# VHH binders against Protein farnesyltransferase/geranylgeranyltransferase type-1 subunit alpha (RAM2): the designs that were tried, part 24

Target 1, 316 residues: Protein farnesyltransferase/geranylgeranyltransferase type-1 subunit alpha (RAM2), of Saccharomyces cerevisiae (p29703)
Amino acid sequence: MEEYDYSDVKPLPIETDLQDELCRIMYTEDYKRLMGLARALISLNELSPRALQLTAEIIDVAPAFYTIWNYRFNIVRHMMSESEDTVLYLNKELDWLDEVTLNNPKNYQIWSYRQSLLKLHPSPSFKRELPILKLMIDDDSKNYHVWSYRKWCCLFFSDFQHELAYASDLIETDIYNNSAWTHRMFYWVNAKDVISKVELADELQFIMDKIQLVPQNISPWTYLRGFQELFHDRLQWDSKVVDFATTFIGDVLSLPIGSPEDLPEIESSYALEFLAYHWGADPCTRDNAVKAYSLLAIKYDPIRKNLWHHKINNLN
Short names: E, the ipSAE of ESMFold2; O, the ipSAE of OpenDDE; V2, 0.75 times the mean of E and O plus 0.25 times the DockQ between their complexes.

## First folded at step 6 (VHH; framework vhh_7pa5_2)

Design k7 (from s23 with Y32W; at its last look DockQ between E and O 0.81; V2 from the best seeds 0.00; counts 0 for: pae E 3.0 > 2)
Fold by OpenDDE, look of step 6:
Structure k7 (fold): chain B 316 residues (1-316), chain A 123 residues (1-123)
Amino acid sequence: as target 1 above (316 residues)
Amino acid sequence: QVQLVESGGGMVQPGGSLRLSCAASGFIFSIWAMSWVRRAPGKGPEWVSTISGSGGSTSYADSVKGRFTISRDNAKNTLYLQMNSLKPEDTALYYCARDLTTYYDSGSEFDYWGQGTQVTVSS
């Protein structure tokens, strides 16, 4: 790490809404110094290697400070323009950023900065981003910002070639990984116009297989509904799908609605919900939907009883 | 700045062995697949071997399968290539490269290369 001289710069005080006494308790002297220097350099509009280094130091101690990321971007953009090899320069920045990303898993601003760099890059690469993305998702599968960034990359590069397989791998590892299911849907939303009938059938089989493994898993049922809606009119769902869902609820719909204790156990409440949703779309089957929602409210998903009653009231 | 520095090359007789090393710096070594690529005189680059970031997966060109072994030490940021039963046709400049290919890819793409280390197999 290069040491720079700041003797020519007068640090500016930190502007905070907090009382001075409280600020002294919250901020280290080093942080105050660094931030003071940064503010001074920003005010001078200095875009230099020492300014760049200063931002790195600040990010190391306070990675959530958005102003510093913006400042760094301006510095990088300027320095890039003066560089003999802009690709190499930005790749270096991305390599640095990978380390920062790894060390700051809770920092979500990093991803906006990454997007900005890729937009600036003369020859950006999606493949270059995949290792850090994988690392971050493996660390936290529910990291919304990382998933959002991956989706952004897919759109930015118009490249979805690995996303289905990636989602599959994640689902195989953790069938309850809702983020993976959501991402899989994202793929289909963007690929719906080019999908073949064979692929549709294969995907349906995939969904059915996963549901059969764990019938009381909400993710694949939600996914199934979305998938059907994406490719079919709600009234034109394949009987195969309806029959499949019916296998998980037994003969509960033929029984009178009594006390919860008199009702049998079913394999999946989400199957019942799925069927209720389907039946609710057709006036001819609406009574089945009402019964299904009633059963959900009374026995199979009473925690969401208010939702089920709301669904019933809105069927007309 | 990314640096890849190969070492371990030299001259050996047919049937001999060499162990190449590549010291990496400037990036998170453990998250990247790494590859060896060689270039023989008058020929284009030839992919030799690839190892995943974790080291759990390896692949080899047919020409070196059974003779070469790729490995890595992520704690030392070092890639290795153990070359046994060397043949004259293995004579080449051997490069260490950061590999952009994923598990799902059939091709090879590299973004960083070392300067290479010379391997000469001759009687």
Scores: ipSAE 0.839, ipTM 0.938, lowest interface PAE 0.5, mean pLDDT 94
Fold by ESMFold2, look of step 6:
Structure k7 (fold): chain B 316 residues (1-316), chain A 123 residues (1-123)
Amino acid sequence: as target 1 above (316 residues)
Amino acid sequence: QVQLVESGGGMVQPGGSLRLSCAASGFIFSIWAMSWVRRAPGKGPEWVSTISGSGGSTSYADSVKGRFTISRDNAKNTLYLQMNSLKPEDTALYYCARDLTTYYDSGSEFDYWGQGTQVTVSS
């Protein structure tokens, strides 16, 4: 970056800021100089190229400092309004922000600032966001902030067209990736279009295929229950799903509830939980739900036995 | 500031070879797909080749398949185009471009271009 002259600026010492005082032991001379100049330029309301550079230097050493992000946004908004090419100016700011993101993968203020830039942008592009999002999710598939930002982008651009395929690719890479399953549900909740019977059938088949590969994986079972709840009025009494789930529990419901050692192993305790939930919704099948929850409490998921007893009590 | 600077162009006889380079700066080179695009005299831009950010996926226009090889060195932030068996029809100004194309769409868009390097194939 260009080296700027600050000889006309009287730095303001960092002796009264409680946030800065919590970090006082680790202050370097460089940190004191940067913060002193920043406090001075903020008080002058200077919106200049040197102020922009100063905010970048401060973000590099103190990326959680909210005041500097707000000041940078004000500088960017001012300078872009004077630029001959506003789109190019903001795209360069987004490119800079990508570099900050690499150095600060857990910083949530980056994503809030990124949203502010896109809202300001006269021609924002979802495609331009995807490379950094892919990098960050590939690095940490559970990064809540990156996933939240991607979801925000889908809503902001009203563009969901690639999200089902993206979730599918992540599930193919790691079938246990709960963030990918959750994002797949985000698609169905937020697409808002009328969903055809063919699409619903294809999605049910996708879920069943993935359960068949690894029956004791909680993610697709939780997803299946959410999918049923979302489309309950269109899928009610679908014996196909119940028949499918029963294949993973054998004959356990025909056995007396006794000692855990007398009960057989089953392929999926989550299948039993799913069936209990399904049967609990209908008075005609509530006795089956009580038995399924009892079996979960005794053998198939005793760690959560208090939950299962609570579920039984609530069936009334 | 984003910069794309091409080099390696020149005059060559038919059947000859050239290697084009593109030095990239001002952005995270390794996460962006990159493309070569050429502009022959009297013609509009023609897409030549694309390489993914990692370098693991490449594609080529039919007119150059088997003769041209796109590659990248992410440690040096440099894109390359090895051009073999050159023909007079390959005469053009060759541009390095940052490609917006991603995994989730079939369209191509370019947001940054170099100034180009001239390749002339004549005997």
Scores: ipSAE 0.397, ipTM 0.772, lowest interface PAE 3.0, mean pLDDT 87
ESMFold2 (binder alone), look of step 6: mean pLDDT 83; pTM 0.836

Design k8 (from t25 with S52R Y104F; at its last look DockQ between E and O 0.74; V2 from the best seeds 0.00; counts 0 for: pae E 2.2 > 2)
Fold by ESMFold2, look of step 6:
Structure k8 (fold): chain B 316 residues (1-316), chain A 124 residues (1-124)
Amino acid sequence: as target 1 above (316 residues)
Amino acid sequence: QVQLVESGGGMVQPGGSLRLSCAASGFIFSIWAMSWVRRAPGKGPEWVSTIRGSGGSTSYADSVKGRFTISRDNAKNTLYLQMNSLKPEDTALYYCARDLTTYFDSSGSEFDYWGQGTQVTVSS
């Protein structure tokens, strides 16, 4: 790397808040030189190609230093304003950032910097963001920062057109992917003002179909409860979903409560929990809720028995 | 810096074959869809073929189906177009392009980077 000459720059020594030998041992000579040069160039407010490359070298070894990201942003903003093709300049910066993202998948400053670049961009493109976002989610489907950035993009671009299909694809690949179920809810929250009754009926059928495939999967049950709460003005949904959920518990509510050995197996403890929640919200069905929570505590989810006892006590 | 450099063009007689290559650099090649686009003399650009990042999904213009095969080698950052049964109407400047087309769009709708092209001439 000898592309640029810094011989005219007088480095400023690294300032540390620590006064011990560990600070001296931690810094390599190359790191000290890079930071000394950066501090000098920042002091001079030099917004140049050599300063841009210097920030890239520092980010490579110390990607968490916000000051260097901010300096790089100032350089990019200055140089793009002098460029004959501003769109090309910023797309080049985004391509560089993709490489940094690949090498630093957990670094949250990258995603803040991406937002800043898109806000600066005269013609930003959501399509251009999709390849790196897909790569990062495929690598770690629970990466909170990448999901948060994708949601930010949907809002920034006012574009949700692919998000339902994307969530569906992830759920088809792994029906237990809770991040995909959560993102599917994000779609509906942002679409609720323009949705037809046909679309709501289709979504209810989608949820019920996925529950039928794996009744003991908590994700679609949690999603179903959230979906109902979001669209509470739906026709006849309460009776339909209650009837559906009861198919997974057999006749267990008609049986006396006894030892776990005396109770039959059920297809889903989450169905029983869903029904208990439904019945607990209505004083007329409180006794059904108490029995459902008791059954959860005794056999169908005893690991959380203290929770179920707490819920029973709150119904009294 | 994104760079796309085409090669493998030349002169060939009708019915002949050519294999075009496009060397890519400056971006994560394997996550991007790539396309071949051609421009015949006196005509505007015509989409030829697209391949998704993994190499598993390809699409072709009707004019080249069955004769052209798009492929990629992600380890070498290289895009290919195998052109068989060439016709005089295939004479064009062939460009390698980075494709922004999403899964739900028709291939060849939007490109953000282009190469300089390689000339293919089909004549007797």
Scores: ipSAE 0.479, ipTM 0.803, lowest interface PAE 2.2, mean pLDDT 86
Fold by OpenDDE, look of step 6:
Structure k8 (fold): chain B 316 residues (1-316), chain A 124 residues (1-124)
Amino acid sequence: as target 1 above (316 residues)
Amino acid sequence: QVQLVESGGGMVQPGGSLRLSCAASGFIFSIWAMSWVRRAPGKGPEWVSTIRGSGGSTSYADSVKGRFTISRDNAKNTLYLQMNSLKPEDTALYYCARDLTTYFDSSGSEFDYWGQGTQVTVSS
């Protein structure tokens, strides 16, 4: 790191919302100095390389300090305007930011700042973002901020070409990865208007295949429901889908509702829920829905019995 | 800032071998695909080989398949190209480049950073 001279700058005292004196004394002298300098430079409206470096030092010790990120953005924006190669300058910033991102995976400000940089970039690249995104997701598949940013990128670039394959890869690795399923849905929500019949059929087959692997996995059933709703009226679901779901519940709907001990085991309670939801939409099949929800309440998902009763009561 | 510095080039007889190295800095080397691209005199740039950041999958141009091997050492932030059975037509300036190739795309290469290149000359 390049060392800069700050002898011409008088540090300002730290302004903190902390009322507890004990907390205030926990600040290191170095932190106080850095923050004091930053405040001074901000007050002077200094946008310079030394200011930039100072923000990096502060971010290293206090990455959650939003004011510093804003200040850095202003510096970068200014320096960019003075640069002979704007693209190179911002790419340099992004390269730096990759390291910072890796070291602070749960920091929201970093991702917001990253978005701001891409908006500022004269030639932004989604491909450039993919390596860091993959790394972060691989490290934590449930990282909300990273997923949000990836989705933002898709929308920002209007580029979804990699998202199905990416989701598929994640699902293949972990079929219980709900984030991957959710992201796959995100793709379809944005691609529904351009999907072909063949693609639709292929996707349905994909869903069915994954359900067959683990019938008691909630994620693909939720996804299936959402997918059907996205492309079909609730009353007009393909018989193929209904028949498929039916294969997981056997003949339980033909049996009298009695003691839970007298009811057979089924392969998937989520299949039963799925069918109940479908049948509930049609007055002609509503009785089946009532029976299905009753069965869920009594045996196959009694933990959510109140929900099932609620569903029954709202079938009108 | 990103730096890519190639080395290992030189003059060699036909049938000889060379090993090129590329020292990378200024970015997280391990997460990026890296490529070798060469430019022969009077010709345009030619993609030679790519190695992905994770998994180490490799790809080669048909002209070098079976003769060249791309590899990397992430701990050293270094990209390598082992070139065997060199031919006169392999004479070129060889560049190391950071590759924006996606994890799912096997065709096409886009590069955002290049080294200065190292000269390879195959001549009797």
Scores: ipSAE 0.825, ipTM 0.930, lowest interface PAE 0.6, mean pLDDT 93
ESMFold2 (binder alone), look of step 6: mean pLDDT 81; pTM 0.817

## First folded at step 8 (VHH; framework vhh_7pa5_2)

Design m2 (from k5 with F27L I28L S52R D105E; at its last look DockQ between E and O 0.73; V2 from the best seeds 0.00; counts 0 for: pae E 2.5 > 2)
Fold by ESMFold2, look of step 8:
Order: structure tokens, then sequence, then C-alpha cells
Structure m2 (fold): chain B 316 residues (1-316), chain A 124 residues (1-124)
């Protein structure tokens, strides 16, 4: 029943009063036993199968403890060097790590350790990473650590082949998924040195189609602004984008600025914000920008009225 | 130790049925796509069918569509292939494999673990 025998190991107790910051909180007897054994094996520099198993047990109860992750990495690096099949050994470690990940989806040490394993791996595969990444994002589409790891993988493997389609799929599933919109921008920033005229037009159409579906969704508006900033030298569609955005605010700029009750509803306050930004960049349209920011402050986004007043003051 | 162990092969007459199983141990089964691949005498490997990890959706080669059914039991780490209306052309060594191709629209092109295979022979 018992996998390994540690009777030859003299545990090093966790010291509450001394140099070990790990002792601040009262721990169970099981935790104290595991940590005592780990401290002893670390001091002996034992890089063995029983030490590997011990780190797994500690990670199960204390997955955020960086020292144990580092010790496990040292054990894995040593044991893989003695293995007849290094690829098989590291793939088994990645399978184990997938199980830990399913049980601890918010722990960022998991992803740092995973990066270290891939750097060590003699033939790492992005395809092998995709099942756990998809499952974790499907479970929590805003998990920053998982998204950061996927982005790291794209850069590490120099492989962006499916990332635009993946972002598109997530946006189709949930158009409000800001992490998917951000990942789509990551693609354009990192995957392409040059964007073609066709790609530019297709992406603009994609953005406008998604805005049309839910005009009061901030994510595609923020994305549109970022996309224009990224490709400003090749942007020859300002009048098309401006015309499109004006369809969501009606004739509100033709009305006198008054009380909120005198102003009509609009389809998108973010369209108004986008237009204000665009008009503020040109002295010939500055008055339109001032009015748009004023309307945002008065009715369409009064919670952020101090921001809008600040924008107006800066237009000078 | 990583193992994929196929069983359920044998000799059957044309029109007969067999049910193959593949027991997985020492590897993560539940989140990966799993495939059946066959190698007929004198031929190269032929992809037969894949069942995806998430959602359990299935795909089949045209040559077996409507006759074979792939399934999985993630609680038992077991992959299955129900083979009906067997033809002599189905005679092959049948392998189960963990498939890495699911997200690249090229099912049956990359595998990281293989079984040793189970022989299926269809003859009179």
Amino acid sequence: as target 1 above (316 residues)
Amino acid sequence: QVQLVESGGGMVQPGGSLRLSCAASGLLFSIFAMSWVRRAPGKGPEWVSTIRGSGGSTSYADSVKGRFTISRDNAKNTLYLQMNSLKPEDTALYYCARDLSEYYEALGTEFDYWGQGTQVTVSS
C-alpha cells in the first residue's frame, strides 16, 4: 500500500521562531510530516523516485509553495537524464502536470513549471499543450494565467497558425469575452510583420459585423481603436469607420446640450466615445469631439464624467 | 509505465461483428482525442476513426462510415470500436493511439502513444 519507505530519513522540523517564513500559520500534522521530510531530502540533495513522489504529495496540499516546485524540477531534470526515453519521461511529467492543473486552475506556479518543462523537452509539441489549454479556458474564459501561457507557447513555438481562428471561435461562443478579443490583438501584434490590404479589409469587416450584433459591447470598440492604432499608416478607411459608428448615435450631435431628460437613447455610448476620440485628433473636428464628450458626461456615461471633462480640457 | 492494450480481435466471417477495446494506463486519457488506426497486410497505416476528448464527438474514415462506431469510457480509461457488417477488406491489425491532431483539422496524422494492436481477420 505504501509507495515508498522514508524510515531512514530524519525529518527537519518546521521552525516557527527561526529563519523559515513557511511556519507563520499553524499546519496539520500531515503537512508538518511532509515538509519535514522534504526539508531533509532537499538538504541531502536527494534526487530520487521517492523524492519525486514526496513533491507530488506536497503540491497536492500546498500547490503554491515555490521551493517544492523548484525541487521537483531538479529531480525531473536528473531522472530524465538517466531515462532511456527522455521524450517519454517528460511527456509523462506533462500528463501529471495536466492532472494538477485540473485541480488547481488559478495557481500560476503550475504554468511557470510547465514552461520550464517545455524548455527542457527535446521535442516539445504545441499540439500536446492544446487539450489542457482549451479545457481550462472553456472552464474560465478569463483565466489570465492560462491565456498568458498560451501566448508564451505561441512565441516559444513560433506558431500562430490557429490563433486567429481560435479567437474567432471564442468570440462566436461569447462575444463579450474580452480575453478572446485581447488574444486576437496579440495575434496581429506578434504573428505578422506586414498585414495585407485584404487582411486589413477582412478584419475591419469582422469588427464591424460584431459591433452590429451588440453595439453596446465595449470589447470590439476597444479592439477597433487598438487595431487602428496598430495599423495607422495603412488606414485608409476613416470615413467608412466614422460613417459606421455614427449609425449608433442617431442625430444626438445636432441637439443642443441640455439636461439628460432632453436627450434620446442611443444604441452605443462606446460609438460616441470612439467618435469623440477620432474627432479630437483633428482641429477641424474638435468641436464635435467636445460635444461628444459633453454628452457622455451628461447622459451616456455620467459615471465617468470626470474622465470626459478631462478629455475636453485636454483638447484645447 | 504507459500502456495502450487492445483486445477483442479475432476471426469472423464476412457480415459478422466484433467489438474492440483499448485499455489505457500510465497516461492521461480523458482530455485527449483517441483514434483507431489499422494496418492491412502489405499496406501502410490507415486512419479509421477518432473520438474527441471534449464533448466526445466522432469522425470516421469513409471506408467504415455507418458500419463502425467509436466510443469511450473516461471513468474506465477505455476506448472502444464496435465493428459491424465486416468485410474481408477490414482484415488488419487494429491499433489504438492517443491523437494530437484534433485541433489542426488533420485527424489521424499525429499520435504520441500507440498500442501493440489486435488482429482482426475477416474470411470464410
Scores: ipSAE 0.463, ipTM 0.793, lowest interface PAE 2.5, mean pLDDT 87
Fold by OpenDDE, look of step 8:
Structure m2 (fold): chain B 316 residues (1-316), chain A 124 residues (1-124)
Amino acid sequence: as target 1 above (316 residues)
Amino acid sequence: QVQLVESGGGMVQPGGSLRLSCAASGLLFSIFAMSWVRRAPGKGPEWVSTIRGSGGSTSYADSVKGRFTISRDNAKNTLYLQMNSLKPEDTALYYCARDLSEYYEALGTEFDYWGQGTQVTVSS
């Protein structure tokens, strides 16, 4: 790191948002100095290389401080405008940011900052972002911020060419990866107008295969529901889908509702929920929905019994 | 700033061996695919080999398969190319480059950073 002189700058005191009744975080003297300097430079509206370096030092010790990220953005924006090669300058910043991203997996400011940089970039590249995105998702498959950023990139670049395959790979690795399923849905939401009949059939087969692999997995059932709703009216679902779902509940709907112990086991409570939802849309089949929700409440998903009763009460 | 610095080139006789190195700095080396590209006199650039960032999978041009081996040490931010059974037609300036095509299905490669190259000359 380049050392800069700050002798001309008087550090300012750190301001906290904490009330007097709350315990305040104890800061190191070094942190106080750094933050004090930053506050001073901000107050002076200094946008300089030394200011940039200072933000890096602060981010290294306190990456969650959003003010520093904003300040850095302003510095970068200013500096790039004065640079001879804006592309080179921003690429350097992105390279720095990759390391910071890796070292701060739980930080959410980083992703907003990334978006801001890409918006400034004269020639932004989705390819450039893919490695860090994959790495971060592999590290934490439930990282909402990374997923949101990836989706943002898809939209920003109008590039969805590999998102389906990406989701597939993740699902193959972990069939319970709900984020992957959600992302797959995101793809279809954006591709629904260009999907062929063949692709539609293939996707349905994909869903069914994954459900058959683990019937008591909520993700593919939720996905199936969403997928059906994306392409079909709730009343116009394919019979094959309904038949498919029915295979997981057996003949439970033909049996009287009695004691839970007298009811048979089913392969998937989510299948039952799926069917209930479908049947609930049609007055002609609402009795089936009522029975299905009742069964869910009594035996197959009693933890959510209040939800099921609510569903029954809201059947019009 | 990002720097790629190649080394290890030289003159060898046919059948000889060389080991090229590329020292990378200023980037998160470990997450990116890295490639060797060479340029022979009077010819355009030729892709030689790629090693992926994640997983470490490797690929080679047909002209070098079985003779060259690409590897990397992420801890040292260094890319390597072991070249065995060298032929006169391997004579070229060898470049280290970052490959951003790792996750795209497109046939084209995109290299955004290049080194200055190291000269390899195979001659009797």
Scores: ipSAE 0.052, ipTM 0.550, lowest interface PAE 2.2, mean pLDDT 92
ESMFold2 (binder alone), look of step 8: mean pLDDT 79; pTM 0.803

Design m3 (from k5 with I28L S54E D105E A106E; at its last look DockQ between E and O 0.84; V2 from the best seeds 0.00; counts 0 for: pae E 3.1 > 2)
Fold by OpenDDE, look of step 8:
Structure m3 (fold): chain B 316 residues (1-316), chain A 124 residues (1-124)
Amino acid sequence: as target 1 above (316 residues)
Amino acid sequence: QVQLVESGGGMVQPGGSLRLSCAASGFLFSIFAMSWVRRAPGKGPEWVSTISGEGGSTSYADSVKGRFTISRDNAKNTLYLQMNSLKPEDTALYYCARDLSEYYEELGTEFDYWGQGTQVTVSS
């Protein structure tokens, strides 16, 4: 890193809303110095290479400070306007940002900053972002910020061509990866108007297959419900789907509700929940829903018994 | 700043071998696919080979398939091209390039950074 001279700058004290003196002593001297300089430069409206470098140093020690990210953006925007090659300049910034991203996987500001850069970029590329996205998701498949950014990219670039296969790969690796399931739904939400009958059938088969692998996994059942609602009226779900779900609960609905120990085991409580939800929409099948929710409360998911009772009370 | 520096080029007789290297810096090398592209005199650029970021996937032009091997050492930020059974038609300036097409159907379709190139001459 290039060392810059700040002798002409009078550092400003850190202003914190924290009244607790104990919190103030937690700041390192280095952080105080850097932030003091940054505040001074901001007050001077300095947008310069040394200011840029200073933000990098601050981000290295305090990446969560959103003010510094905003300041950096302003600097970059200004410097870009003075650059002979805007594309190269912003690409350089993105290259730097990749390293920062890797070192700060839980930072929110990074992704917001990325969005801002892409919006500023004369020739933004989804291809450029895919490697870092994959890396970060592989590191933490539950990283909401990364997923949100990926979805944003899809929309920003109007490019969804990789997302279905990507979600599939992640689900194959971890069938419990709810983020992958959610992302898959995101794809269908955006592709619903162009989906073919064949694709619909294939997707349904995909869901069924995954459920069969692990019936007591909530993600594919939630996905199935969402998928059905996306393409069908709640009252007009395919009998095949209902029959499929029924295979996981056996004949429990035909049995009297007695003591929990007298009820058989079922393969999936989520199947029962799924069916209850479906039946609850139709007055003709509402009794089945009531029974299903009662069974959930008594035996198959008693931890959420209050929820089940609430659902029963709201079936109208 | 991104830098790609090729080396290992030279003059060899037909049937000979060369090993090209490309030293990369200025970006996360291991997450990007890398490619070799060559330019023969009087001809346009020709894609030669691509390797995925993790090195698990490779692709080759038909003209070099079976003779060239692309590899990488992510710990050293270095890309390699082992060239065997060289032919006069392999004579070209060979470029190392960062490839953005890793997650698309075909590798070696889009590049954003290039090296200066290393000259390979195959002649009797």
Scores: ipSAE 0.867, ipTM 0.952, lowest interface PAE 0.5, mean pLDDT 94
Fold by ESMFold2, look of step 8:
Structure m3 (fold): chain B 316 residues (1-316), chain A 124 residues (1-124)
Amino acid sequence: as target 1 above (316 residues)
Amino acid sequence: QVQLVESGGGMVQPGGSLRLSCAASGFLFSIFAMSWVRRAPGKGPEWVSTISGEGGSTSYADSVKGRFTISRDNAKNTLYLQMNSLKPEDTALYYCARDLSEYYEELGTEFDYWGQGTQVTVSS
């Protein structure tokens, strides 16, 4: 806790004459003092150690205030240019930012600032970013901001080496984690021009194994469809996939369409939806698609019956 | 602002025990793997032991396995090395180091911060 002298600074008041400005925010006297000093130092463009400390204090109480983050970035750029060791200076800033990140996990400004630091860094390290990313995902495995930042890092460093295994670990922990499934697709989208037939076959087996464990999980069915669309020119597994998906609906397509109570239970309504989508793309199988959508509307997903009727109408 | 301060070194007879401590500050201690590295007189650095950020995984150099125990207290931001059955060849300056390689299963290969060290001398 450094103590700086601001006696030479005339704080600029934050209060305005607008009534609705006062109604939008509540001010403490400490908040007013900090913001008054910050506005004064910003107007003077003071890029000093006391200004750096002041921005940290303000971020602690008002982490969403964009102007303070921008001011801090300007201070850091200036002070790193005067530093004998630029790498050490920026790594110190990243270490400080780890603590702020832990306390503000949903704050967009923090991740944008972190990107700006890495772009400025003469020798950035993806390994340095991984500990805070793991902590944040372990705390909230669906945190959009953290996943977005990890994806940005993969692209920035051109390094996807560990991402497939990481997605696998998270899916093993929670097979319903759609963020992990989405990140797995992100890996394939960015690696698709260097992929072998063995890797594609292994991925199909991974998908089918996870569907077998929990057939009524929408995430792997949506992923399977996307994976097939991404690699359809390089894969010849349509009959294998159709046969697999059919095992989850039994003989329901062989039965007359009747009332919901006359239709049997099936293991997965998502299997039925997947098959309907697949069959709808081929005129030779369109009758099967119409029947599958009809069954979804009648019993297996009636909440979305208007969607299924719309799908049927578009086939005709 | 990162600081690693080692303590607990000293003189001990062969077969004796010492406990080293490393006080960490200026970073989120609990998310980083930590290592002990030693430098014997006239020798280069030798990796001794590593512990994961959460403390669930430990690894040791063959020369110290079974005699040394690494541990951490994340509430106190402190790393420890319990050294038992000490030998004269354990005489060295012992450093606490922050290890970046935990998440790639390459433990003991990349350190970005270390302290000044604490001297351990084993002599009859």
Scores: ipSAE 0.401, ipTM 0.776, lowest interface PAE 3.1, mean pLDDT 87
ESMFold2 (binder alone), look of step 8: mean pLDDT 82; pTM 0.822

